VHH binders against Probable nicotinate-nucleotide pyrophosphorylase [carboxylating] (nadC). Designs and how they scored, part 10

Target 1, 283 residues: Probable nicotinate-nucleotide pyrophosphorylase [carboxylating] (nadC), of Methanocaldococcus jannaschii (q57916)
Amino acid sequence: MLKDYALKILKKSLEYDVGFGDITTNSIIPEGVKAKGVIKAKEKCIVCGIDFIVAFFEEYGIKCKKLFNDGEEAYGNILEFEGDARTILMLERTALNLLMHLSGIATMTNRIVKKAKSVNKNVRVACTRKTLPLLSPLQKYAVYIGGGDTHRFRLDDCVLIKDNHIAIVGVKEAIRRAKENVSFTKKIEVEVSNLKELREALEERADIIMLDNFKPEEIEEALKIIDEFERKTNFKPIIEVSGGIKEDNILEYAKYNVDVISMGALTHSVKSVDMSLDIVRYQ
Key: E = the ipSAE of ESMFold2; O = the ipSAE of OpenDDE; V2 = 0.75 times the mean of E and O plus 0.25 times the DockQ between their complexes.

## First folded at step 4 (VHH)

Design e11 (from c2 with S47R; framework vhh_7qbe_3; at its last look DockQ between E and O 0.38; V2 from the best seeds 0.00; counts 0 for: pae E 15.2 > 2, grease 24.4 > 24.2)
Fold by OpenDDE, look of step 5:
Structure e11 (fold): chain B 283 residues (1-283), chain A 119 residues (1-119)
Amino acid sequence: as target 1 above (283 residues)
Amino acid sequence: QLQLVESGGGLVQAGGSLRLSCTASGFKYAMGWFRQGPGKEREFVARISSGGGYTYYADSVKGRFTISRDNAKNTLYLQMNSLKSEDTAVYYCAAQWSRYGTDYEFDYWGKGTRVTVSS
């Protein structure tokens, strides 16, 4: 769990949002007033981040009753709470922003995963590192909760040879150097842009080959080359396809026998789930 | 392999109520009810999420049927109220083996329990 990290982010966000004080709440609501309420999902969603919000609320003395867990489908009330009214109102927007965002990621991911697996039961849908500053761990967690693959969390998780590396040293040399200088415990992935680079990556036996920005017809040809290589050498890398893939065209790629489809949109183009915090009683 | 066993079916008069149960050897993900009437194709009745917090119903049974589950008992329920002759069917319990399936595609099925609604 990333609860401690999330709490730090939420507290820092709150600090910024509050500024010198919640002048609305503090001018209207008397000190010591208690309130009860709920957080509601206004649309069907996959809940994500609820434990972060509970931790956040509890940090400020708000009692919570969790009605859903991360990964569960939800509509309506997802969290009940009670405590100091001023505190609740101060925390409200900060809490909702994160919960709505993470649930949005999980929900979108889940839809796309289901869609892809409807035609390819074995394909994995992965996000990328195209994430928001400081939110990468939480966003990737949300992808995971949605049923997606997190890909590598950081630069130290896996070798990923990209076009800029290739431009400097070439595909073969890049792979060779990686194999020589990186621990045997790390996989080596290479992004290839054409069939020539694909063949080079195969010859050097990269663990993972990403077909970057390949057209569907090019993917088909690539897979033929890969199959031929497997027949000759008994080696087959993990095949990832990426580049411009979205929910509306995912099936064009999932229909091929690829192992992974990666999508930046899972983290950089997400619609937040519509949620609200509603006070239902005050004391 | 997940085993599902339905119970609670029988003969009931129109306007009456019946409660179906489905016992599972163990389940983690979404569960649902389907039915197949005489000369008809199997149709979706209701679905409940893994945690039980989200339910979905066919339009034909909305307001009359209630799906619920007790995960501690590994049991799925279907409370059927205001039964109609059109509800006559074999009712099947179903379960998803993965959370990645569609909303109404299931992987495991029971043998079914017959519900007959008389006029």
Scores: ipSAE 0.147, ipTM 0.632, lowest interface PAE 2.4, mean pLDDT 93
Fold by ESMFold2-Fast, scan of step 4:
Order: structure tokens, then C-alpha cells, then sequence
Structure e11 (fold): chain B 283 residues (1-283), chain A 119 residues (1-119)
């Protein structure tokens, strides 16, 4: 269950953050004070992580009322809660950091998906495995909530032949060996960096070909080669483009007839959504 | 299969009230109302969160219209008060069912219900 995974991560993060105690809260807030509060999105966003925060708060005795579900466009109050004031203040930053980050990913992903689909209805926008250690499942969940594609999760999900594999055995041999040694159930993807490698990947019938760090004009030339190969052989792989693609240049790529645009920026260069947690003493 | 069916439209005098309803077989995310007046583009009217706790309104209808939902009845409502001739439009119910999660990317749309406000 992804919620249980998130709860485990939040508890570990809290353990680190609290250390030997919340010295500010413990020195200022009397024992037994109850508070009611809200988490507020201070800018329009696609909210992501609400159920993770609810589970986290409830684990520590804080009662919650959701105002939005993950995937909704939100602004203003998104979660209501009540409980022990010291506990709320202890949990605040850990909860907000995750919620703000995941909502940032979902918001950026949704904005970019809309942009790409405005010129290419069928394109998928995908993240990569350029993710934070341990947070990858949560970050990929946020991409999914934003309307993106998660790509492969782990090394055992599908074969992805990368530049360092090619450096050792070359494109043709890498594809051939993967086909020979990996289960028939697994797709074989290869990253190619030039037209020579593209032709080799086509000849070996890779399931997916990623055009890695191609400029837009180079994508156009690559697609001509792919179309000619399809005309001669009746074979067309899934075409992914990746490398150096950002929100400000994605339209230069999306205008071409490609199947997937992958962006590491969705998980490694995202801006958090600005959120606050506001409480009042409950008498 | 999710199908949205609007009802409650009709002819009403300026200053009057009308309540629109929209029924669906269930929904996962937000729901909203949009309208398209004569010679105009479709415009946003109101949105309500999945939990019913939070609502958003277009400036032109704030204070006059109230959106609400009854999840037990799978019904969305739009209570329209102090109606003006400018409110004359076809009103569309919309539901967000996909993970695309924006007001402008609702997955399911009703066929619309016509509201005419006479002077």
C-alpha cells in the first residue's frame, strides 16, 4: 500500500527532524492545550499527498477532515484538523514539506502535460528514475496524479539499455543479449544518441527507442528514418524523446509525432507549492 | 459508465431563482458548472471539491449562486438567485474523473440545460 510506505517515510523524517525534542514548542506551549487548524494552499495547485498527511496526523492522534482529494485543483483550505497543540506543531514541517513537494510535482506535471497535449493530443509526458533516494515511489505517484506517466519504477520493471551499456557491448549486441536473456514479458528499450545507433536499434527491433539529447531538428531527421524503416519492414517502435527537455522548450519537441516525452525535471527540478498550517487554540 | 444528466433549466423572470441539478453514477474528484451564453465562449461558473467542503465561483456569480453536492444521492446542485438577463445560457455539468485534475480538463460533460432569464 503506497499510503503505508508514505507513513513510514514521514515517521523516519520526523525522527530526524525532532532529534531530542522540539525545544521551541516544549518551552512555550503548555501541556494539554488543544488546537484546531487548517492546511492552506496559498497558490492554485493540483493537490497531491493529502491521504499521506491524514494517515500521518491520525497516527499521532490528530483528527482530520479532507476538503480535497489528490488530483483536484485546489486553492485555500485543503485539510482541517484538531488535536494536541504540541503534537500538531511537532508534525507541521514534516507534513508540509512532503505535501508541498508532491503537490509541486503534480502541479508542474499537469501544466506540462496540458502544454504538450495542446500540440500533440496522443503524447505522454513521463518522469524518469532521476528521483530522490527512498522518495521515488511518492514522487512518481505525484507525476501520475498530475496526469503524467511514471515510466519504469525499478531496475526489474523493464530493460533500459543506456549509454554505459552501449559503451561496453554496442547497440546491436546489447539488444540481442537482452532479448536472449530476459523474460519475454519485458519490454526492451534502448537509448540512442545519434542516427547510426538509431538505425542499429531499428534493425534489432527494440520495442522502444529513446532519442537521447537530440535537438528538435535532429528529431525531425530521426522520424524520417523511422518512417522509412516502417515503410520497408512494417515495424514501428514506440518513440521516446528525452534529455535537456524542460517546460520552456517542450513545445519544440511535442510538435513532432513522438509517443513519449520524458523529463527528469518533473522530479529533480520542481518548485514546491507554497502552503501554510494555521492553528487556533481550541477551548 | 459515468453519464451526467442536467435538469432544472427553464424560463425565469429577472430577479428570480432557479435550482439546477446534475445526476451521475458516482464520481471520484471535483464537479462543476460551466455555461455558454449567446455568442460567447464557454465559461466557468462554479466548482466543488470531492468532499463538498470547498467551493469556487466565477466573479460574475459570487454571492448569487451556490454550488453544493449530495454524494449519497450522486447529485450536484447549482442554486441560482437574483438572476440577471446576462445569466441566460446553456448550463453544463462537468465531472473530473481522470488524474488530470484541473477545472479545464473535466473528463465528463453533460448535454446541458437551457436557462432563459426574461426581462
Amino acid sequence: as target 1 above (283 residues)
Amino acid sequence: QLQLVESGGGLVQAGGSLRLSCTASGFKYAMGWFRQGPGKEREFVARISSGGGYTYYADSVKGRFTISRDNAKNTLYLQMNSLKSEDTAVYYCAAQWSRYGTDYEFDYWGKGTRVTVSS
Scores: ipSAE 0.011, ipTM 0.442, lowest interface PAE 9.4, mean pLDDT 85
Fold by ESMFold2, look of step 5:
Structure e11 (fold): chain B 283 residues (1-283), chain A 119 residues (1-119)
Amino acid sequence: as target 1 above (283 residues)
Amino acid sequence: QLQLVESGGGLVQAGGSLRLSCTASGFKYAMGWFRQGPGKEREFVARISSGGGYTYYADSVKGRFTISRDNAKNTLYLQMNSLKSEDTAVYYCAAQWSRYGTDYEFDYWGKGTRVTVSS
């Protein structure tokens, strides 16, 4: 039902954008003019959100024909449409804004995933909850479409013990309380910032350990500690690295044998793909 | 089991043309053509998007080859014009099954159809 969620967001955005009316279109374009046209990607991209735009257009009586599916590399015409000209022009910016943004996330994610996997075939690149309010499901979908991992969607999806929780109760107690108080169905992740906290998290058997803001040399030592713990206990957590990681430094982290690299930049520092809506008029 | 079946290969004089076809079912993403000459590595020839809106060609075939698809017939085509001796190869149809992961790699391959260009 993500399509229905996207449609609700698009309709609310349109309501705001229209306000008292589309005064440019209404003052210039006669009623009853029928138009057809295309949405065009003006640069190579991984398209994302096309079905959301189709649903949005069809809700307002605009017929659509997709030329690409989400996740495909695209350039040039990606959607054909036809219908009432006034309606198309009213919908234009709202539709393009979401499509350009989601495609931007998917494109950046795809590029970063390919870069990381060029040195570590098994690593996953994940986004975080550093997303825009209410847009998180759509933005995380775009990460998924780009080949990334969504990480937890919401606070109720997975336990993630962070620096502020640790500051209040400490690593070991936080993990123990989480194990006692949450369903067996939920993984427990802890964010550690040094080797002492890492050893504590291992002893308490956290399911996922995130090495937060570790320098590359510190990651190597952390991995030795985790490997030694596994040899003695047969326990190994999922290993995630995060903190200060971006496109231009990710290879320094991906070269290590870690399971996940997470970065807020996939959703909070993304350039929208340049797209246009071009009318080919007919009556 | 999903299958890609090429046809249309054969012996052609230099400067001539051939049209290759590939029948496929259940493939809804990108498709492409690759080729492998005797003693050579398999090389990319052309790619087409699921809806046909984007095509891409290797430099060695640009302007001479045209990729197209007819999704209603589940068929991929390669029109090869102005053929050269270096175009001699086994031509393979390829299809994507999934887009998840690192690369735009093709997951399924046909058995190939031989094209021989003579002087």
Scores: ipSAE 0.000, ipTM 0.281, lowest interface PAE 15.2, mean pLDDT 90
ESMFold2 (binder alone), look of step 5: mean pLDDT 83; pTM 0.854

Design e12 (from c2 with Y56R; framework vhh_7qbe_3)
Fold by ESMFold2-Fast, scan of step 4:
Structure e12 (fold): chain B 283 residues (1-283), chain A 119 residues (1-119)
Amino acid sequence: as target 1 above (283 residues)
Amino acid sequence: QLQLVESGGGLVQAGGSLRLSCTASGFKYAMGWFRQGPGKEREFVASISSGGGYTRYADSVKGRFTISRDNAKNTLYLQMNSLKSEDTAVYYCAAQWSRYGTDYEFDYWGKGTRVTVSS
């Protein structure tokens, strides 16, 4: 299913990129030339999106042989292909742009997950909804392949009470109304910005509490309040920390016994993996 | 749970051949062979990607050993030709099961099969 979504996105991207035709390829490469080639990763990476590229190439009559699956550490040749030379060259940039981007996300996610788990075995590293329009399902898939958690996908996946909701109705009333009006199947998460809001969220029994833009020392104080509440009531929400967390400071947060660290950087500050498409033989 | 079972080890004369097999179920990713000779540390022998046929070999076995897999049978093979006394070792198969994709980190290991090459 996700593969069909990726294929639709790739075909729309290709339509935009080709416009009225690939004038370079059509002016230089004779019709009927067949080519064999490889997609090569020029740096070590966690491959992500290879089945999307296979589906895309095969849609246009290009035969593919996978050398790696999504989630494998790869370097060098990752996909072999064969078909019409003009078609291959037309598809090249659209295919590489997606593959390089998704592999970048998976690679960064894997590195950060390992870093966080080195000091907190059970922590989950999650992405957010700070994603590119239309590409969110594919970017979140890449986070998943890298060993991360996808968090919510759409506004209808779970309740997330944010600062602007709190500004209008307050923490307590927001949670109460959500519990009354939303299906029993949906988790209720609230972002709190201070200890007063934390206490209110605990009292109203939110399923998940996100400590938003808390400094490490403030997290320590928050966890004391949560521990006291658990001892008194035998209730403990899932604790998420978010806001201002990056690869270079994640250990300051992961050292605390929190359940989830969410980072927008996994999807909005990613570096693409350097890849090429190389024609090996033609005729 | 993924379990790896090696077979095919035994005694063989120098210059001879052996084929090792390793059976695993439900795997998705790379597989490989490692060996540990008498009084030596465990060393890499060969690896193969999940289904694409990309292979890597240690320099000491390149040109003599061939790694392959049959995904329909969930079986990994190591064809060993032109065997030398220094190939004497316990051979272990290993599998990358995890989607975490670590630097040649294999998550699951077999118990090993012994190969003895006599001069």
Scores: ipSAE 0.000, ipTM 0.398, lowest interface PAE 10.9, mean pLDDT 85

Design e13 (from c2 with Y54W; framework vhh_7qbe_3)
Fold by ESMFold2-Fast, scan of step 4:
Structure e13 (fold): chain B 283 residues (1-283), chain A 119 residues (1-119)
Amino acid sequence: as target 1 above (283 residues)
Amino acid sequence: QLQLVESGGGLVQAGGSLRLSCTASGFKYAMGWFRQGPGKEREFVASISSGGGWTYYADSVKGRFTISRDNAKNTLYLQMNSLKSEDTAVYYCAAQWSRYGTDYEFDYWGKGTRVTVSS
């Protein structure tokens, strides 16, 4: 489960962060002090990762009460907790860093999804594999929570024929070899950079065709070719658009009848949600 | 299984108060209240997150209505104070099943409870 994966990542991050000991907390806070507190979102966001933080806190004996679930729009207090003060302060930054980052992804994804769907109700906004090492499953989970599509997770999930494969064997041969050598259960996607490669991918019946770095006017021409092919053969692949697409120009692409818009920025150029952890000492 | 049952409606004088309740069963993320007045379209009144930490209100009811929930009892409430004749409507309880509903995309609805505010 993703929760166990997240817990492993959080524990390893904590190990690095603590080093030889929390010298500030250990020098200032007496042993045995028990505290209550809250994690607070300082800006409106889509919460993502709250169950990961609950699991992490509970692993170290901190009791938690969720005020929001992943996927909900939130502002203000999102989690209440209670436990040993030294432990809380030790876990604080590791917990906040992950929660802030995943909530940032979910918030950005939801904003962009709403923008694209305002013009094309059927379009999906997807992330890519341009993710942080080891954090990919968690970042893709955040995209999912924000209403986006995760795209393929790993190299063994789906065939994706890219520019470097095409440079070696060409579009037609790449698709043919993939069909011959990969299990019948796997979809074949090909990234094309021009109309000639598009026609080749259609002829070889790729399941998904990605129009890479096409201008909006080139998308319209590509869709005409796809429509003609469908009329003649009764075959239509899933059409994905990728490359050069940002929040400020996504509407220029979403207005066309494309199925998926993929953006690496959802995972590699996200801003964290500003959050804090506030505690009150008690015994 | 998700079932929504509203109660607490009735006749009340302008300036008075009523508390509506909605009993829900099953898992839900966010819940809210909508209303439909005579000859009008259904409009948003208030919503609350699954944990109760976040609430939204329509401008027409801000400061007068308070939404709350008791998850242990599977119950949603709407406390209506300083009622006006324009608050006369059938009030509907709504629930969001999907984690992705952020713009009041509610999937399940109750049958409604009628509120009449006399002048």
Scores: ipSAE 0.000, ipTM 0.220, lowest interface PAE 15.6, mean pLDDT 85

Design e14 (from c2 with Y54F; framework vhh_7qbe_3)
Fold by ESMFold2-Fast, scan of step 4:
Structure e14 (fold): chain B 283 residues (1-283), chain A 119 residues (1-119)
Amino acid sequence: as target 1 above (283 residues)
Amino acid sequence: QLQLVESGGGLVQAGGSLRLSCTASGFKYAMGWFRQGPGKEREFVASISSGGGFTYYADSVKGRFTISRDNAKNTLYLQMNSLKSEDTAVYYCAAQWSRYGTDYEFDYWGKGTRVTVSS
C-alpha cells in the first residue's frame, strides 16, 4: 500500500522535525483553538501526493476536503482543512515539503512526456533509480502520475547489466550468466556504450537494450544495425535511450523510432512547486 | 468502462435558458463540456475539477454559463443562460480518466446533445 508507506515516511519526518515540541506554537497559540485553512499552489502544476497529505492530516484529527485529485492540473486552492490550530501548524512543513516535491516531479514529467509524444506518439518517458534514499517509491509514483514510466523499482525487479558489470565479465558473458542464473520471469536489460557492445547484446538476445550516452547521430547508426538484425533474425529487443537527455534536447532523441527515453533528471533535478498553507479562519 | 450520456438539449429562444446534464458510470477526475457548431471544429466550453472546487470557462460563455457537478449522482451539469444564436451546437460531455488530468486532455466523450437557439 503506497499510502501506508507515505504515511510512515511523513510520521518519521515529523518525529525528527518536532523533537520535544513546537515551542513557538505551544507558547503562542492557546489550547483548543480551531482553525480552517487551505493549501494553495502558487504556480500552475500537476498535483501529486494529495491523498498522502489527507491521510497524514486525518491521522492527527484534521478534517480535509480535496479540491483536486492526483494527476489534475491545478492552480490556487487544492485542499481545504479544519481542526486543532496547534496540530495544523505542527504538521504544516512536513506536509508541504512532500507535496511540493512530488507535484514538482509530476509537473516536470507531464511537460516532458507531452513534448516527447508531440513527435513520437508511442515513446515512453521513464525515470531511473537515481532517487532519494527511502523516497524512491513516492518519487516513482509521482513520475507515474505525470504520465511517465517508473522503470525498475529495486535490484530484484529486473536484470540491468551496467558498465561496471561489463568491465568485469564483458557483454556476452554477462547476458549468458544472467540467463542461466536468474528466473525466466525476469527481463534482461543491458546498457551498451558503443556499436560493438550493441552487436554483442543483439547476438545474445537481451530483452531490452539501452543505448547509454549515444549522441543523436549515433542513435541513427544503432537503429540501422538493429533493423538489419531484425530483418535477418526476426528478433527485436525493446530499445531504450539514456544519458545526457534533458527537457531542452529531448526532441533530438524522441524523433527516432525508440521505445523508451529514460531521464534521471525527472527525480534528481526536479524543482518543487511553490505552495503555502494559509489559515483562513480561527475560533 | 466509463460511459457518458448527455441529456437536456432542445430548441430554445434567444435570451432563454437551458440546463444540460451528463451522467457517468463514475468520475474521479476533471470533467468538461465541449461543443461543435455547424462547419466548425469542436471547441472548449467549460471544465470542473474532480472535487468541484475549480471551474474554467471559454471567454465566449463566461458570465452566461455555469458548470457544476454532483458526485453522489455521478452527474455533470451545464446551466446555460442568455443564450445566443451562436450557441447553437452539439454539446459533448468529456471526462478525464487518465493520469494526465490536464484541462484539454479528455479521454472519454459522450455522443452529444443538440442545442438549437432560435431567433
Scores: ipSAE 0.000, ipTM 0.257, lowest interface PAE 14.5, mean pLDDT 84

Design e16 (from c2 with G52S; framework vhh_7qbe_3)
Fold by ESMFold2-Fast, scan of step 4:
Structure e16 (fold): chain B 283 residues (1-283), chain A 119 residues (1-119)
Amino acid sequence: as target 1 above (283 residues)
Amino acid sequence: QLQLVESGGGLVQAGGSLRLSCTASGFKYAMGWFRQGPGKEREFVASISSGSGYTYYADSVKGRFTISRDNAKNTLYLQMNSLKSEDTAVYYCAAQWSRYGTDYEFDYWGKGTRVTVSS
């Protein structure tokens, strides 16, 4: 399913990129030339998207041999291929753009997950819905491959009561209405911005409470309230922290006993892995 | 919980063969063998990717050692042929757990199995 989705995105991207024809390749490369080549990672990375690229190449008659699977650490040659030279050159940039981007996400996620888990072994590092239009499922897959958590995919996955909902109806009423009107199968998450809203979310028994834009010292206070509530009621929600968290300050948050740290940067501020496609033989 | 347990080590004459095994509990992406000889630092021996089975070998063992895996049994093997006194070491099984925080290195290690090659 995800592979089919990726293939549709790649084909649509190719359609835009080619327009009325690859004038350089068609003017220089004779018809019928066959080429063999490799895709090479020019820096250490966690590979993500290889099966998407294989499916894309095979759709156009290019034979592939994987040297690495998604999630493996790689450097150097990662995919071998063989087929029509004009076709290979036509597909090159579309394939590399997606592979480089997804591998960048997996690499960044893996680095950040390792950093957070160095001080809190049980914490999850999650992405958000701050994703590129249409690419969200693929970007979230890359987060997953890097060792992160995908969080909710779509608005219908779970209830997330945010600041604008709270501004209209308040925390207690928002949770009560969600419980009344949404299927019992859906978790209810509330984004709280202060300790008063936290107490209200606990009293109404939200499944997940997100501490939004709390400073580290404020998280410590929040956790004391949560621990007191658990001691008295035997109820403990999943605790997520979010807002203003980046690679350079994540340790300030991860050191606390929180369940999830969510970061938009995993999908909106990632650097692509540098890769090339090299023709090694032709006839 | 991922636990790696090596077996198959022992004493062998130069020119002989040994097969090491590593049993694992749980899911993993790539696996490898490392060794540490007396008075030396730990060094890479061989690795194998999960699904593709792509293999890498240290130059010192290439052509003599063969790494393989049985994914149905969660078992990694190292077939060691034409053993030399320089191959004397404790051999460690390692797994790359890229989904759970590997940072371009093997994250899970076994306790090791001793191989002694007599000249």
Scores: ipSAE 0.000, ipTM 0.234, lowest interface PAE 15.3, mean pLDDT 84

